# Ledger of designs, part 31: VH-VL binders against Large ribosomal subunit protein uL30 (rpl30)

Target 1, 158 residues: Large ribosomal subunit protein uL30 (rpl30), of Saccharolobus islandicus (c3nh88)
Amino acid sequence: MVELLGIIRIRGWAKAPWYINETLEMLRLRYNFNTMMYPKTSQILGMLNKVSPYVTWGEIDPDTLKLLIIKRLETAKGDKVSDSYVKEVLKIENIDTMVKQLYEGKIYLHKLDQYFKLPIRLHPPKGGFKGSVKRPYKNKGEFGYRGDKINELMRRMM
Short names: E, the ipSAE of ESMFold2; O, the ipSAE of OpenDDE; V2, 0.75 times the mean of E and O plus 0.25 times the DockQ between their complexes.

## First folded at step 20 (VH-VL; framework fv_bermekimab)

Design b184 (from b177 with light chain G28D; at its last look DockQ between E and O 0.90; V2 from the best seeds 0.00; counts 0 for: pae E 2.8 > 2)
Fold by OpenDDE, look of step 20:
Structure b184 (fold): chain C 158 residues (1-158), chain A 119 residues (1-119), chain B 107 residues (1-107)
Amino acid sequence: as target 1 above (158 residues)
Amino acid sequence: QVQLVESGGGVVQPGRSLRLSCTASGFTFDDYAMHWVRQAPGKGLEWVAAIAYDGSNKWYAESVKGRFTISRDNSKNILFLQMDSLRLEDTAVYYCARDYWEGYYFDYWGQGTLVTFSS
Amino acid sequence: DIQMTQSPSSVSASVGDRVTITCRASQDISDWLAWYQQKPGKAPKLLIYAASDLYSGVPSRFSGSGSGSDFTLTISSLQPEDFATYYCQQANEWPLTFGGGTKVEHK
């Protein structure tokens, strides 16, 4: 089993240094409110720390991930993702199995861009951000690591 | 409470310049991207320009590109719209609007300032 | 640019009526659509964003629906203060664009 990180870009309109943009691009977080899911690795964490002021991340739980797939993930054609579609393109029985296999490390979302539109686009959180997007989460802000609280934020942004 | 107050509108001659201002209060100004949106008399809304929270990036409607310049002074909580080479078709009420956390939505608007032309 | 087309341009209604306004985008904008209300001589107010999310403080009689290219604003029971002009706006890409507006007026 692998830990999965949900990552959201929360600052995107301001220009960033080229080396920051390069890393954001590698993460498929080119635009504001883009979100991606990656296995928790030292490499990913290193990248996130580098671009910390522009993103927020945490451990995404299976329920939130499923909800994200159902509500915001789009097929390559721009349609909603269904169990039948998952079965068709991934030869997986349904979305629940897809979620399971993501946590098992059998499949990786960032490698499935031929079947899905990635990154996933989110909306501003319902009710707005609670803190400043220019401050770290740990300091009454919004960027950086926020642990399990990423789930609450993602749900407000779907 | 969030408040946006536009100023600087008035009667101008074609080809002249005018600078609009929008004074913001009631929120952390430099946390938000800002917009200008205009409305010709009896017509609909037209997006004009946008600026990032730190002024590092700007966007313009094609109709004003090369003539209008959006800017901001975060130390004074003021948004600006420098309008050069004004045309009759620029006649409108100009609103400043706050972007809803860079979501491309306008959650707060000023009451607008009117720009018209002398005959 | 994305063209936004509203229909009807105007609608006559009475208090208590169900009012429906349509907005069509020239291309797929997913759910990146907002609705605004504007009264004469006043600034617009945000009603709905993300096609169906009610902005804070907006009465529940307002609702938005749709995705892709076709969207609808619905006022379930029109109130006296709801007589105004309504605009849709796409938030999918630059330049941001508005619909032509729909005036809801007294029958």
Scores: ipSAE 0.924, ipTM 0.959, lowest interface PAE 0.5, mean pLDDT 96
Fold by ESMFold2, look of step 20:
Structure b184 (fold): chain C 158 residues (1-158), chain A 119 residues (1-119), chain B 107 residues (1-107)
Amino acid sequence: as target 1 above (158 residues)
Amino acid sequence: QVQLVESGGGVVQPGRSLRLSCTASGFTFDDYAMHWVRQAPGKGLEWVAAIAYDGSNKWYAESVKGRFTISRDNSKNILFLQMDSLRLEDTAVYYCARDYWEGYYFDYWGQGTLVTFSS
Amino acid sequence: DIQMTQSPSSVSASVGDRVTITCRASQDISDWLAWYQQKPGKAPKLLIYAASDLYSGVPSRFSGSGSGSDFTLTISSLQPEDFATYYCQQANEWPLTFGGGTKVEHK
């Protein structure tokens, strides 16, 4: 089983330096509230630390990932993702199985551009942010690593 | 209590300049992107310009690009709209509006300030 | 630019009536849509964002629905304070654009 990092860009309107923008583009986080999931690797963590003032991330749980797929992920044509769609294009039973295979490392969402519209675009969080987006999560803010609290934030942004 | 108060509107001659101000209170001003939206008398709403919370990026409607400049002074909690080369079509009530966490929705608006032309 | 078309341009209604207002986008905007209420001589007020999410403090008689290009604002039981003009606005892309408005007025 692999750990998946859910990553949200939370500072998008302000200019970022070119070297940070380069890494944000590699992560597919060009615009504010763009959201991606990647396996937790030293490479991904290194990229996140480089761009940390502009993103927040943590380990996404299977229930939140399922909701994200149902509510916000779109097919390449812009339709909602359904059990029949994943059966047709991924040759798997349903969305529950898709989630399971993502955590087994058998498929990677970021490699499925031909079937899904990526990155995922979220709405601003219901109730707003609890702290400043200009401060680290650890210090009364929002950016950087937040562990499993990423799941609560994502649910408010769907 | 979030409050936005526009000022600086008035009667002006075409081709002249005018500077609008919007004073913000009741919230952390430099956490929010801000907009100007205008409404010609008896007409609908038209988005005019937007500015990032730190002033580093700005966006303009095509109808005002090159003539209007949005800016902000975060130390004084003031949003500005510098309007140069004014045209009769710029006649409107100008509202400042707060963006809902960079989501492109306007959750608070000022009372508006009228810009019009003498006959 | 994305054009937003509202229908009808005006509605005559009585207190207690159910009122529906339609907004159509010239292209798919998913659920990136807001509704505003504007009373005469006043600034607009946000009612609904993300097509169906009720903004804080807005009465539950207001509801929004739709996705893609067709959207509806519903007032389940019109109150005297609801006589106003209503605007939709797309939040999908720059430039941000509004519908032409729907005036809800006394019969």
Scores: ipSAE 0.502, ipTM 0.835, lowest interface PAE 2.8, mean pLDDT 92
ESMFold2 (binder alone), look of step 20: mean pLDDT 94; pTM 0.958

Design b185 (from b177 with heavy chain K58T; at its last read DockQ between E and O 0.93; V2 from the best seeds 0.84)
Fold by ESMFold2, last read:
Structure b185 (fold): chain C 158 residues (1-158), chain A 119 residues (1-119), chain B 107 residues (1-107)
Amino acid sequence: as target 1 above (158 residues)
Amino acid sequence: QVQLVESGGGVVQPGRSLRLSCTASGFTFDDYAMHWVRQAPGKGLEWVAAIAYDGSNTWYAESVKGRFTISRDNSKNILFLQMDSLRLEDTAVYYCARDYWEGYYFDYWGQGTLVTFSS
Amino acid sequence: DIQMTQSPSSVSASVGDRVTITCRASQGISDWLAWYQQKPGKAPKLLIYAASDLYSGVPSRFSGSGSGSDFTLTISSLQPEDFATYYCQQANEWPLTFGGGTKVEHK
């Protein structure tokens, strides 16, 4: 089973140094609340640590990923994703199977932008952020690694 | 208690400039992006300009681009709007507004300051 | 630029009435829409964002619905304090744009 990192850009309006912006662009996090899911690899973790003041991330669970697909992911045409769409373009039964195959490493969402509009754009969190976006999550803030708490944040941003 | 208080409005003659200010209190000002939004008398709302929390990026409505400059002094919790080359259509109440977490929604507004272009 | 068209421009209603206000975007904006209330001589107040999410402290008699290009603000049972002008605003892209407003007034 593959661990998937859910990554949200949470500071987007302020300019960042060019080398930070290059890494954010490679992650497809050009604008605030752009959101991507990547397999947990040393390369992705290295990139995240480099841009950590601008993003928050953690291990996304299958239930949250399914909700993201249903509520926020769009087809290339801009429609909501349905079971019939997934069957048509991925040749798999439904969204539950899509989620399963993502965690099995059989498909990678970031490589499917011919079928889906990426990145995903989230709303600001319901109830607002609980800490400063300019401080680390581990120190009364919001940015950086938050482990499984990424799921609760993402659900408030759908 | 979040408060935004605009000042610096008034009657402006042709060829003159005006600088509006907005004093913020009751929240951490430099955590928030800010906007100016205006409303002509008896008319609807028009977004004017936005600025990032650290002042590093700005955005303008086409109607004011090149004439207005948004800025901020985070050490004093003040947002500014420098208005040059004023026109009759710039007559409006100008509101200072706080952005809801860079989400493009305006969750707190000041009471506004009136700018009147006098021909 | 995205044009936002509100209907009606005004509505006469009584306390207790269900009031429905509509807003149409000139292109799809998914659910990137807010509703504001403005009373005479006062600043606007945020009611709803993300098309249907109530802002903190907003009474539950206010509800928003819609996605894509067509949106509705509903006041389920009009209260005396709800007589005001209501504006929609798209949050999809720069420049941010508002509808022309809908005035809700006493019959």
Scores: ipSAE 0.697, ipTM 0.895, lowest interface PAE 1.6, mean pLDDT 93
Fold by OpenDDE, last read:
Structure b185 (fold): chain C 158 residues (1-158), chain A 119 residues (1-119), chain B 107 residues (1-107)
Amino acid sequence: as target 1 above (158 residues)
Amino acid sequence: QVQLVESGGGVVQPGRSLRLSCTASGFTFDDYAMHWVRQAPGKGLEWVAAIAYDGSNTWYAESVKGRFTISRDNSKNILFLQMDSLRLEDTAVYYCARDYWEGYYFDYWGQGTLVTFSS
Amino acid sequence: DIQMTQSPSSVSASVGDRVTITCRASQGISDWLAWYQQKPGKAPKLLIYAASDLYSGVPSRFSGSGSGSDFTLTISSLQPEDFATYYCQQANEWPLTFGGGTKVEHK
């Protein structure tokens, strides 16, 4: 099974250095609240550490991922994602199976941009951020790695 | 508690300049992007300008682009709107507003400051 | 620019009434839509964001719905303090734009 990281751009309005922007672009995190999912790899982690002040990430769980797909992921046409759509474009029975296959490494969300609008756009979290967006999560802040707590944040941003 | 207080409005002649200020308190000012929104008398709301938390990026409505400049002094918790080449159509109450975590929503507003014109 | 069209421009209602205000965007804005309340001589207040999320402290009688281009603000049971002008605002792209407003008046 593959560990999947949910990644959210949380500081997007300020200008960033070009090399940061380049990495953010590669991650499809060009704008604030852009949200993506990637397999947890050394390469991805390296990129995230590079742009850590601008993003927050953690291990996304299947329930949150499913919810993310249902509530926030859009088809290429801008519609909500349905079981029927998943069957149509991915030849997968339903969203549950899609989630399963994502964790199995059979499919990758970042490679499905022909079928879905990526990145996902989330809203500011209900109740606002709890810490400073200028500080690391581990230091009463919001950016950087937050582990499984990414799920709580994502749910508040859906 | 979050508080935004605008100042600097008044009566001005067309073509002149005016500088509005918005003093913020009750929150970490440099965590938030800020906006100016104006409202002509008896009219609706019009977004004017926005500025990133660190002032590194700004956005303007087309109606004020090239004439207005939004800026901020984070050391003093003040947001500014430099208005040059003022026009009669700029008559409005000018509100400073806090952006809801760069979500493009305005969660807190000042009381506004009125800008009007004399002949 | 995205034009936001509200309807009606004004509505007469009584306390206890269900009031519905609509907002239409000139193009799809997903759910990037906010509603504000403004009383005379006062600054606007955020009611709803993300089309349907109730901002903190806002009474539950306010609700928002819609996605894409058509949105609705509903006041389930109008209270005396709810007589005001309401504005929708798209948060999808620059420049940010507001609807023309809907004035909720006493019948």
Scores: ipSAE 0.931, ipTM 0.961, lowest interface PAE 0.5, mean pLDDT 96
ESMFold2, look of step 20: ipSAE 0.696; ipTM 0.893
ESMFold2 (binder alone), look of step 20: mean pLDDT 94; pTM 0.958
OpenDDE, look of step 20: ipSAE 0.923; ipTM 0.958
ESMFold2, fold request of step 21: ipSAE 0.666, 0.686, 0.669; ipTM 0.886, 0.891, 0.886
ESMFold2 (binder alone), fold request of step 21: mean pLDDT 94, 94, 94; pTM 0.956, 0.957, 0.957
OpenDDE, fold request of step 21: ipSAE 0.930, 0.930, 0.930; ipTM 0.961, 0.961, 0.961
ESMFold2, last read: ipSAE 0.677, 0.674; ipTM 0.890, 0.881
ESMFold2 (binder alone), last read: mean pLDDT 94, 94, 94; pTM 0.957, 0.958, 0.957
OpenDDE, last read: ipSAE 0.929, 0.929; ipTM 0.961, 0.961

Design b186 (from b177 with heavy chain G103A; at its last look DockQ between E and O 0.91; V2 from the best seeds 0.00; counts 0 for: pae E 2.5 > 2)
Fold by OpenDDE, look of step 20:
Structure b186 (fold): chain C 158 residues (1-158), chain A 119 residues (1-119), chain B 107 residues (1-107)
Amino acid sequence: as target 1 above (158 residues)
Amino acid sequence: QVQLVESGGGVVQPGRSLRLSCTASGFTFDDYAMHWVRQAPGKGLEWVAAIAYDGSNKWYAESVKGRFTISRDNSKNILFLQMDSLRLEDTAVYYCARDYWEAYYFDYWGQGTLVTFSS
Amino acid sequence: DIQMTQSPSSVSASVGDRVTITCRASQGISDWLAWYQQKPGKAPKLLIYAASDLYSGVPSRFSGSGSGSDFTLTISSLQPEDFATYYCQQANEWPLTFGGGTKVEHK
């Protein structure tokens, strides 16, 4: 079993240094409110720390991930993802099984771009951000690591 | 309370220049991207320009590109629109608007400033 | 550029009426659409964003629906203060573009 990180870019209009943009691009977070899921690895964490001021991340739980897939993930054609679609393209029984296999490390979302539109696009959080987007989460801000609180934010952004 | 107040509008001659200002208050100005949107008399809304929170990036409508310049002074909480080579079709009420968390929506607007032309 | 087409251009209604306004995008914009209300001589106000999310402070009688290219703004029961011009706006890509507007006026 792997821990999955949900990563959201929360600032995207200001120009960033090229090395920051390169890392954001590698994470498929080219634009504001793009979101991706990755296994929690030292490499990913290193990248996140590098681009910390532009993103927020935490451990995404299965319920939130399922909801994200259902509500915001799009097929390559731009349609909503369904159980039948998952069965068709991934030979997986349904979305629940897809979620399970993501946490089992059997499949990786970032490798499924031929079947889904990635990154996932989110909306601004309902009610707006609670803290400053220019400050760290741990300092009454919004960027950086926020642990399991990423789930609450992500749900407000679906 | 969030407040945006435009100024600088008036009557101008074609080919002349005009600089509009928008003074912001009631929020952290440099947390937000800003826009200019205009409305010709009796017509609809037209997006004009956008600027990132730190002024490092700017976007323009094709109709004003090369003639208008958006800028901001975050130390004074002011948004600017420098309008050069003005044309009759630029006649409009010009609104400054705050971007809703860089989501391309306009959550607060000023009351606008009118730009017209002398005959 | 993405063209936004609103219909109708105007609608006559009475207080208490259900009013529906449509907006069509020239290409798919997912749910990146907003609705604004503008009263004569006043600045526009944001009503709906993300196609269906009600902006803070907006009465619940306003609702938005749709995705892709076709969108709808609905006023469930028109109130006296709702007589105004309404605009849709795509937030999918630059340049940002508005619909032509729909004027809701007294019958």
Scores: ipSAE 0.902, ipTM 0.952, lowest interface PAE 0.5, mean pLDDT 96
Fold by ESMFold2, look of step 20:
Structure b186 (fold): chain C 158 residues (1-158), chain A 119 residues (1-119), chain B 107 residues (1-107)
Amino acid sequence: as target 1 above (158 residues)
Amino acid sequence: QVQLVESGGGVVQPGRSLRLSCTASGFTFDDYAMHWVRQAPGKGLEWVAAIAYDGSNKWYAESVKGRFTISRDNSKNILFLQMDSLRLEDTAVYYCARDYWEAYYFDYWGQGTLVTFSS
Amino acid sequence: DIQMTQSPSSVSASVGDRVTITCRASQGISDWLAWYQQKPGKAPKLLIYAASDLYSGVPSRFSGSGSGSDFTLTISSLQPEDFATYYCQQANEWPLTFGGGTKVEHK
């Protein structure tokens, strides 16, 4: 079983230094409210620490990931993802099985861009942000690591 | 509680310049991207320009690019639109508008300032 | 540029009527659409964002639907304060563009 990090870009319009933009592009977080999921590795965590003023992240749970797939993930052609689409392109029974295989490390979402439109674009959070996007989550703000609170935020952005 | 108040509109002659101002209150101004949107009399809405919360990036409609400059003074909570080389088609009410969390929606608008040509 | 086409251009209606306004995008915009209300001599007011999400303080008689290219604003029971012009706006990409407007006026 693997842990998955859900990562959201929350500051997009202001210019960032070139080395920050390079890392954000590698993460596929070019525009504000782009989100991606990656396995929790030291490599990903290192990249996130480098770009932390522009993103927020945490461990996404299976229920939130399923909702994200249903509500916001699109096929390569821009359609909503369905059980029949997952069966056709991944040769698995349904979206529940897709979620299980992601957590088993059998498939990686970032490697499936031939079948899905990536990155995922979220809406602004219902009720707005609780703190400043210019401050760390740990200091009454929004950016950086937020642990399991990423799930509450993502649900408000779907 | 959120207020946006435009000023600086007036009657102009072709080729002249105007500078519009928008004073913001009731919210943390430098947390928000801002826009100018205009409306010719009896016509629909046209997006004009946008600026990032720190002023580091700006976007313009093609119809005004090279002639208009959006800017902001975050220490005074003021948004500006410098309008140079004015043309007849620039006649409109100009609104400043607040962007909803960089999501391209306009959740608060000022009451507008009118720019017209003398005939 | 994404062109936004509204119909009808005008609607004559009475208090209590159900009013439906449509908006079509020239290309797919998913659900990145807003609706605004504008009364004569006043600034526009945001009603709906994300195609169907009601902005804070907007009465529940307003609703939005649609995804992709085709969108609808519905006023379930028209009130006297609802006589106004309504605009759709795509929030998918630069330049941001508006529909031509739909004027809802008293019969």
Scores: ipSAE 0.514, ipTM 0.830, lowest interface PAE 2.5, mean pLDDT 92
ESMFold2 (binder alone), look of step 20: mean pLDDT 94; pTM 0.959

